# Designs tried in a protein design chat: VH-VL binders against o27280. Part 425

Target 1, 266 residues: o27280
Amino acid sequence: MDSMNVPEVLEIKRIVEESESVKTFIFSWDFRREVRPGQFVMVWDFRDEKPMSVSLIDPVRSEIGISIRRVGEFTDRVHGLSEGDLLGIRGPYGRGFELMGRDILLVGGGIGMAPLAALADEATARGMRVDALVAARTADELLFLDRLEAAGVNISTCTDDGSCGFKGFAHERLLTLEENHDMAAVCGPEPMMFQVMRILDERDVPAQLSLERYMKCAVGICGQCCLDDTGFRVCAEGPVFWSQELSRVREFGRYRRDPAGRRVPW
Key: E = the ipSAE of ESMFold2; O = the ipSAE of OpenDDE; V2 = 0.75 times the mean of E and O plus 0.25 times the DockQ between their complexes.

## First folded at step 18 (VH-VL)

Design id16 (framework fv_acasunlimab; at its last look DockQ between E and O 0.80; V2 from the best seeds 0.85)
Fold by OpenDDE, look of step 18:
Structure id16 (fold): chain C 266 residues (1-266), chain A 118 residues (1-118), chain B 108 residues (1-108)
Amino acid sequence: as target 1 above (266 residues)
Amino acid sequence: EVQLLEPGGGLVQPGGSLRLSCEASGFTFSKYWMSWVRQAPGKGLEWVSYISTGGRSTFYADSVRGRFTISRDSSKNTLFLQMSSLRAEDTAVYYCAKWYIGRAFDIWGQGTLVTVSS
Amino acid sequence: SYVLTQPPSVSVAPGQTARITCGGNKIGSESVHWYQQKPGQAPVLVVYYDSYRPSGLPERFSGSNSGNTATLTISRVEAGDEADYYCQVFDESDDHYVFGGGTKLTVL
């Protein structure tokens, strides 16, 4: 393994509470190691290791942020950490988003907004017009709104319960938006992404989608993150895929593999 | 069969204008960014311009900016390159190319020769 | 503007391995694509995203990209592989496509 595959022990510089269930952990980062929105890192708490998307890339402050949702034992432990505590970080890995054109639509659901927030920063820095559709179950789960607004992003929100913005799902809200974009970036629950991709395809909007799968090695060796039929490895060929790639993936939007390799319906 | 056809080349005098066309077939033209790439005789490939799917955004190489205009008609599955103020150095085979993942080009036309000469 | 540098020519005997390099500042952080162009023909994509082959391309074609050099490798070279090869990237700084100068591969 090259040096990239060895976890670097980093001190948590800051912790931002994004929501009740999501925290962003900020680390000093040597940008000689380039990182792109959409790429992920492996976070090691010296007991277990999990892939996490990079949600903040700040070359000026020489910092990166990793947003983590509290969903299980590993993330429970991580959420219990404080500033000054240590984590192991290795990466970045995978294919990130590729920006093209002058305007971009971001469609994010829940923690899926993490990589899109980083992408929004890059896009706005490049002078692109950025529209973001931010979806969540409830208003309290909407992520990065202030940050996106500060970056000059045009935000539309939708919530399942209607507590903020459009009442309904992201794809439903998208149907009400008439404007097309040069391209779109999508990240969130796979059923959401599946529906959004279909709409974007019908509108002839090129789309990139970030998938989530169980990852173990992050280097395309173990095969735990392989997608059925194509053999695409989410950690190597992804996690960001073009819609035309995912159109070849029968698994997409239908089911995933759990850590035991069993099919789990969405 | 997936193909791109470029019939619009020819001889033009310096300062003249010429409009190239590229007709697409065998794929959904409206779903892909499109590009023009040219190649001077005995020289390498040079990117000229590309256009978004909806034609909303266009980009040009510095060498042609202000003189060339890329456009498309989805109803006709056709890509266009309007060339004006042509120069001798614009002499080249012009290829239309279809966007592929990763910003590559997977389908190319056979090219059309544009000769700018007195 | 971003510049890609290729050797003007590479010669290889049949059955041997040809390596064509493409140099660029931190090109390893870019996605490099490769095209084959035979005389009188349009370019053909042979490698994309540094190391992936389009459908229909033989496994003899492979690619790598690290540091300041991307490399197209053609193993078990055949006479039919004689062509010009171009590397290509997308420069995000100015939204321009950039091609290398091309390498003429001669099969001896």
Scores: ipSAE 0.918, ipTM 0.948, lowest interface PAE 0.5, mean pLDDT 95
Fold by ESMFold2, look of step 18:
Structure id16 (fold): chain C 266 residues (1-266), chain A 118 residues (1-118), chain B 108 residues (1-108)
Amino acid sequence: as target 1 above (266 residues)
Amino acid sequence: EVQLLEPGGGLVQPGGSLRLSCEASGFTFSKYWMSWVRQAPGKGLEWVSYISTGGRSTFYADSVRGRFTISRDSSKNTLFLQMSSLRAEDTAVYYCAKWYIGRAFDIWGQGTLVTVSS
Amino acid sequence: SYVLTQPPSVSVAPGQTARITCGGNKIGSESVHWYQQKPGQAPVLVVYYDSYRPSGLPERFSGSNSGNTATLTISRVEAGDEADYYCQVFDESDDHYVFGGGTKLTVL
């Protein structure tokens, strides 16, 4: 009963260096296990296991890609791997992005562009018009610009320091952009997503936002990915939520929880 | 009180035209995609059309494409369906329906009967 | 568009559990929604996202979805549950909503 879900050990087929701090790891994938943009996998390096968003979904080549920012001990070890090395992968898990309408606005901050790049590929393949606001602190941290351009995405950029595109925060750039979209998808630092969500709501643009929370089981049993007021489990009911679902969640954009469950500021 | 209200239906001849309306109250109409769904006598539900929140994007079932036009007026909280080149198979109760999370419908009108007969 | 298949009818005794199926190719990868329609009334959403209930709906209504079959489950069936039930998905390939043909639940 309750079968344990164990990682499948896969060979790193290809590594793409997206920036100084971000690499995309590409694996062969059997698409009998369906994958949608916004779903995540648990990546196991034989010591620790961490959730990572899927950034490339290519059923034609039978490949998936996982983009990882080097920011700590686990990600440092994974960044040290080479093509041919092994990682454990279990999943996919969670609710992915849903598409409808003729156009979509993507708003991504930093590594949050990873799942949105996968979504952009799917949306353009469906014939949707895709606009993307790509945000980072500096120009060198803007991700996936060439890939998005090649897919036919209309790109706007912003950087905190003004080194590329609009100088300022994503929500400030958003105020200067066209207001008319059928829907939006948002992923990035939670304070950014909160401000972006409020603007999109004022514009009557339905939005989906992808949340990051601490995860352990990834299948909804352990409760460590829960949101305060709703009991939603990010690994089961999310990580992608409609803005209507999040408007009742008081912790969203205000604070987060550490692995011990304590409230900490973003 | 959250409501969608379709006025009484009509009888039209084949090839004729009719405009349906659906007035919304109790929620912010402009924030939601809206749909028309119909049900022929003794038959199941059939989706007809939907429209985006700003009214800029419209979609139609194959059975009505080119003959029906969906529109909305946020100042009147009203959804419309302009029906043209009507056929006997268009005879149905027409419901308006409000988008819900997951691309479901949570609020339905009581429906209005359209009868197309010679 | 995507095709959903429902049995035309299901009969169940009061107090028992009714299961209404909705078949579709890889429907387990879709979000499935369920509606109840009583005679002369508009449809009412009873389950969305496969298994969630709208506020105010009886907890006796539940749903599941895997593989090629989604199922609406009604526990402790009452005479008042006698109605037509429809499943629904959204087909992203053509931006169409799709309903199943409906299932008449009879409580004997």
Scores: ipSAE 0.812, ipTM 0.913, lowest interface PAE 1.0, mean pLDDT 89
ESMFold2 (binder alone), look of step 18: mean pLDDT 92; pTM 0.945

Design id17 (framework fv_acasunlimab; at its last look DockQ between E and O 0.89; V2 from the best seeds 0.84)
Fold by OpenDDE, look of step 18:
Structure id17 (fold): chain C 266 residues (1-266), chain A 118 residues (1-118), chain B 108 residues (1-108)
Amino acid sequence: as target 1 above (266 residues)
Amino acid sequence: EVQLLEPGGGLVQPGGSLRLSCEASGFTFSRYWMSWVRQAPGKGLEWVSYISTGGKSTFYADSVRGRFTISRDSSKNTLFLQMSSLRAEDTAVYYCAKWYIGRAFDIWGQGTLVTVSS
Amino acid sequence: SYVLTQPPSVSVAPGQTARITCGGNKIGSESVHWYQQKPGQAPVLVVYYDSERPSGLPERFSGSNSGNTATLTISRVEAGDEADYYCQVYDESSDHYVFGGGTKLTVL
């Protein structure tokens, strides 16, 4: 087996509390093993394994960050860990974002901002103008605002309850923005992404969207993350897809498959 | 049918100017980045320039920067390449190419020959 | 500038497998695309994203990319496969599209 597929046991170097429900776990990383924004790693707590997006890529400090939202038993356990504790990390896997042009719009919802935060760092480092629409249910769930601001990102916020920024959903806020960008990167709840993609397509803005699906192998073998009709494997052909690709995916924005393979509505 | 048509090629003297056009049909032109790629006689492919969907951002190969200008008119489904200060080494078949996912090119014109000679 | 290196020519007998390589520094970390160009014709995309095939292309065409080498593989080569083949990447550091020098595939 490729060494990439064997989890490396890494010590949690730091933990950043991003919100009440989200923590970023920082690890030392050997960058001879390249990682791109939009790629994911498999996180192993020696009991279970879950795919997680890379939210921080810092070649200077030789560190990566993985942001994890507390949503179930696995993440509960992980959130109970402390600095110095160990996790298994294998990867990175999947296709990351591709940067084009001179300016980019990032549209993120909730934990979807994780890979976009990493992308923002790369884009700004390249001298690109970065606008970010950061959406969450409430103000306290908005992620990475300080980090993005520090990077020189122009931020627009959106909250369901109006507690911060635009009151409403990301796609609604997007409709109020007149500027078109060279390209867009989108990550968040799939219904959000679906609506955002529609708007971007209407505006002739090329868009990349990161999907979330149940993954097991992460190497395109098991088929658990296979998208209906197209046969796209989120772990292999994704998780980042161009809107042109997703337009072919019937289930996109409509349903996903649970671990048992059942259709689950969003 | 998806196609790109490239009129405008011809013979021009060194130092002269020439404007190429590429007319797109069969797809939503405004939705795609577009590129020019050239091929000197008996040589390989060389990327020349590409332009964003809205035309806001343009990029050029070092060999043509400052001399060539890429532009587009969505209302006419047309891509342009304004060439100035032409050199003998600019002699080539010029192709317009449509952007595809992954930053590939899935649709190419048949090309138009530009000959720079005294 | 980023440079892609291809062998100038590859010869193969009909029915055999042709392999055309494209070398570049850490090209395995890049998305490589391949084009076929027959004499007097425009290039045609035959492989994108290292290993994906456009609609209509036969399964005989495949691609791989790792380390410093991308490879276009054409199995069960036919006379009609005789053409020039070019690899291509996008160099993000320079915002340039980069083509390889091309490989002439001759079917013996």
Scores: ipSAE 0.910, ipTM 0.944, lowest interface PAE 0.5, mean pLDDT 95
Fold by ESMFold2, look of step 18:
Structure id17 (fold): chain C 266 residues (1-266), chain A 118 residues (1-118), chain B 108 residues (1-108)
Amino acid sequence: as target 1 above (266 residues)
Amino acid sequence: EVQLLEPGGGLVQPGGSLRLSCEASGFTFSRYWMSWVRQAPGKGLEWVSYISTGGKSTFYADSVRGRFTISRDSSKNTLFLQMSSLRAEDTAVYYCAKWYIGRAFDIWGQGTLVTVSS
Amino acid sequence: SYVLTQPPSVSVAPGQTARITCGGNKIGSESVHWYQQKPGQAPVLVVYYDSERPSGLPERFSGSNSGNTATLTISRVEAGDEADYYCQVYDESSDHYVFGGGTKLTVL
């Protein structure tokens, strides 16, 4: 590791329980280190280190929020922490979302809403109209609804089980929504993003999609986050890509790579 | 072959009007933001205006706001710039340019000269 | 009213390295793009996203961006590289595209 990328040890200032499985950990942050929606940080619990979404960027309070879904042993340990406990943070890394136009459609699945919530705050602060399609398996996994509503975002929901909003997948709900947005931002499970991208391309809506790949170094030297057809490194040239960049990528939506670099089905 | 062609320049008096066209071919015109960029004789590039893919949202440099109107017609693969209340300082070569990833411009027309003089 | 500042001219001998700067407040946080314009011709994109090269451009063209300065670097300069060069960003606070004033590269 480069010594300039050493984690800073920060105290957990507040914890927000977003759902049974998702918590947002809030830290004081010196905004001389600039952060853009869609960039990621590496969270270090002194045993392991994982990439995590920045969901809150608040220069007025000098705070950032990192949203973490409980999904395995690392995230179980982090979810067991309390306010006042310490975590290492390094970053931010990667390309963030780029804004243009007067309105934007956000399409988020599960924890993928985390970077989109940060983007929604920035877009609304700039006077853009923001529509969000928020997707999850169940109603209690829909993230950030109150925050988005308070910001003036027009929310549509869908759940796999139909417990809230449209019953079905995000791309199916998208077909029933207005199609006149200037741009879109998409983040969630890669199969969802693939289907959503196809609809947005057909509607001539430029889109940026945030990809998650296995990450090790976060600076693009290890090759674990590479896309087959382009050599793009998700941690260096992404995680946010324009749909034009992704349309030629064989991997996108079809398979992923394990830590050893082997193809695995989604 | 990917092309942008700007027929429609010319000579106009101060206070006059002129409409520029930019005809696109070789790519899916409707999928891209489009811009006008101008260059006064002997001077640098100056962005003028851009328009969203559906034509809904338009943006203008301060120097032209209220006088110029950008529009597009996807059925004709054509970008337009309606110029009104023209001034001598609007004399320039006008280029149309296609959006590229990162908010760059990858395809430019050859440009058309607009001369504002009496 | 974001401003990009370029030197008016840069001169280099053939075979040497040309460096053309583009100054801007916190430009290292922006994506910087570079264009080459030969006399009587339209601009041609030569670098985008600070350092990426469009297909078909010589590998001699490269770019960097940090702090308040972005730099276009042309290695092993040839007479055919003589042109005007412009940097460009998109300023999200104004929703405007912004070009630098241009730099004339002279090959001695």
Scores: ipSAE 0.728, ipTM 0.879, lowest interface PAE 1.5, mean pLDDT 88
ESMFold2 (binder alone), look of step 18: mean pLDDT 92; pTM 0.943

Design id18 (framework fv_acasunlimab; at its last look DockQ between E and O 0.71; V2 from the best seeds 0.82)
Fold by ESMFold2, look of step 18:
Structure id18 (fold): chain C 266 residues (1-266), chain A 118 residues (1-118), chain B 108 residues (1-108)
Amino acid sequence: as target 1 above (266 residues)
Amino acid sequence: EVQLLEPGGGLVQPGGSLRLSCEASGFTFSKYWMSWVRQAPGKGLEWVSYISTGGRSTFYADSVRGRFTISRDSSKNTLFLQMSSLRAEDTAVYYCAKWYIGRAFDIWGQGTLVTVSS
Amino acid sequence: SYVLTQPPSVSVAPGQTARITCGGNKIGRESVHWYQQKPGQAPVLVVYYDSERPSGLPERFSGSNSGNTATLTISRVEAGDEADYYCQVYDESSDHYVFGGGTKLTVL
C-alpha cells in the first residue's frame, strides 16, 4: 500500500478558533503527498475516523489546515484537544476542484467555506479574480472573512437573521450579484447548493459542487451504492462534481439518506 | 443530431488573414467552453485557443498569441477564429471542439484545411 | 511548458492487448483523456478522467494513470482499432490544453 492509505500520526501544530463551533487544526505536511482544494482526509482520533475537508494548503510553510465543526461525539472529542496532541491522518482522497478561466465565483454556506477558502488561495495565486458569497445563519458563523480579504477576494455576505450583510439565503443574494463569471464552485447545505446550481445553470456559468455525503461513499460507508437508487452503475467519483454530472441525478437536492440508506426529506 | 460544422478554410498567402467559423447544432451552445485545435499535415494535435461560455475570457497557445482571435456569437451558435499574420507553420486542419466534463473534448467538427503558401 | 510524451508507434496482433503510454512529469496527479483518430477523420474521445468510458464505448477500452505514466489499454484488438491515439491534459499553471504527440497503433 502507498502512504496515503495508511494513517500517519501527526502533532497538532496550531489551533485556530474560527467560530464558537469551528476550529482549524494545523499540521506539518510533506507535500510529496499533494493536496488539491476539495479533497478530503480521514481524521483518526484513535477511536473513530471521520472525513474532513482541507481548508489550508500551504506548501511554502509545509502546512495543511483541517477545519472541523463541532457536531457530535467525535468532533467534540477532537475540539477538546490541544496543541501538541496527536491525530491520525489518511489521505488525501477524492476529486478536488478543477480551475479554468480568468475568474471564479465561490458560494459557501457555513463549514462549506472550508474547502472554498483553500480554493480561493489557489485561484488568487494563479492570478484569477475571485468573488466569494459567504453565507451563514448569523454573523458570528461567517467563516474565513479576514483570510479571504487578505487574499484579495471580493466578498459578499448573507445571514439568515440579517445580522451581517444581506438578510436571507445565499441563492437570494446571488440573484443581486454580477452574473458574468467563467466558472463557480459551491459548497454548503445541499438545499442551498441545489438552488445556487439552478441559478448558475440559467446564467450559463459552469459550476462544481462539493457534496459531503459522497465523501462518505468514497470512504467505504456506502460500499458500491450510487447516489441515485434507480439502476446501479460504478459510483461517481466525488466529493466534487461538475453541475453537468449532477443534473442527471434526481436525488440531489430532493432528499438525503440516513445511515441506514433510507430516503428522508430535506 | 449533435454536430459542429467548419466552413471557411482555404488557401492564403503568408502574412494574410482568414476567418474560420464553426456552427453548432443539437446542444445548448451557450453552456459550453469551446476550443480550436489544429493538426498540421502528418503531425499531431495542437491546441490553439479556447473561449469561455460568455465569450469574455480567451486563451491562446503561445504560437498564435497576438495573431489569432477567438470569438463566439450565441445568437448564431457559432464559434470563430480570426487568423492574421499567417505563416507556413499555420498550415493545418482546424477543428472546433466542445468542452466536456474533466476538461476534455467530446464533440469535434470534421475540420477544415487552411493552407498558407505563396 | 508541460510536455506529454507518447511512443510514435505500437504494433499488436489481432486479439491481443495494446498498451499505449503517455509520459509526463507527475502526470498521475492530472486527469488524462484519450482520443482515437482514424485517417481523414476527427478525433473521438475514448477515455476521460483517466479511466472513464464515454457512453457506447466497448469495455475493451480502459485506462489508468499513476506516477509519471498514464496508459490506454485496448483489449482483444480488432483491425478497426488501427488509428492514431492521443493523450491530453489541461495544465492549470499555463491555462493551456496539452496533447501528446500521438501513437500510431498498427494491427498486424
Scores: ipSAE 0.792, ipTM 0.906, lowest interface PAE 1.1, mean pLDDT 88
Fold by OpenDDE, look of step 18:
Structure id18 (fold): chain C 266 residues (1-266), chain A 118 residues (1-118), chain B 108 residues (1-108)
Amino acid sequence: as target 1 above (266 residues)
Amino acid sequence: EVQLLEPGGGLVQPGGSLRLSCEASGFTFSKYWMSWVRQAPGKGLEWVSYISTGGRSTFYADSVRGRFTISRDSSKNTLFLQMSSLRAEDTAVYYCAKWYIGRAFDIWGQGTLVTVSS
Amino acid sequence: SYVLTQPPSVSVAPGQTARITCGGNKIGRESVHWYQQKPGQAPVLVVYYDSERPSGLPERFSGSNSGNTATLTISRVEAGDEADYYCQVYDESSDHYVFGGGTKLTVL
């Protein structure tokens, strides 16, 4: 393996509590190693390794941020860490988002907002108009609102319980928005992304969507993240896909493979 | 069959104007960004302009900015390039090209020759 | 302006492997696409996203990136592969599509 595949042991520089279940871990980063929104890194806590999206890219401060939702044993351990503690980071991997046009719509659900927050920073830095539809189950789970607002992003929120913004799902809120954009970037629960993609397609808005799959090697070798029918490897050909690509992926929005390779419905 | 047809080329004097058209068929035209790419005789490819799906955003090469205008009509599946203040160096075969994933172009017209000469 | 540099010509014997390079200081960041153009014809996409092949293209065509150089590789070259080849990127800093100068591949 080349040097990029060896985890670099990095000190947690800062921890930002985004919500009750999400923390952003900030690391010093050598930007000679380029990283783009939508790419992921493999986070190693010296016991296990998991793919995580990059949620902050700050070349000025020479920092990156990785937002992690507490969902299992690995993330429990990571959430127990403090500033100054160490993690192994290797990457970045995968294909990130590509920006085109003058305005972009971001549609994010839950932790899916992580890569979109990074994309928002890049887009706004380029002078693009950025609209963001931020979705979560509850108001307390809406992520990066202050950060997005500070960046000049126009934010619309929706929550399942109606505790903030539109009561309902992201695709339902999207249907109420009449304005089209040059392109869209989508990340969140796959059922959400599936519905959002359909709407965007009907509106002739080119869309990029970031998929989440079980990843082991991150380098397109093990096949654990392979999508049915197409053979797309989420770690290599993704995780960001154009809607045109995903239209060829039969499993998209319907089911995924668990770590054992079993089909699990969404 | 997927194709792009460019019928609008011809001879024009320096300082003159010409409007190119590109008619798309075999695919949903409204779903794709479109571009113009030109090629001077015996030279390489040079990007000229591209336009978003809805026509809301347009971009131009520095060499043509302010002189050329890209537009589209989805009802007619047609891409346009209005050229003004034409120069000898604008002489080229002009191709329309369909956007493909990754910012590539997967479908090209056969091109139309524009000759700017006295 | 951003410039992609290609060798003006490459010669290869039939059955051998041709390699056409494309140099640029943003190659590591931007995806590279490759086009084949035969005399009197429009360009044809042969490689996109650095290494992906469009449907219908033979496996003899492949692409790779390393550092600031992208390479189009054509294995088992045939007489029909004789053409001009162009690399292309999108420059996000200027919102320009950028083509290389083109490489004439001659099959000896």
Scores: ipSAE 0.914, ipTM 0.946, lowest interface PAE 0.5, mean pLDDT 95
ESMFold2 (binder alone), look of step 18: mean pLDDT 92; pTM 0.944

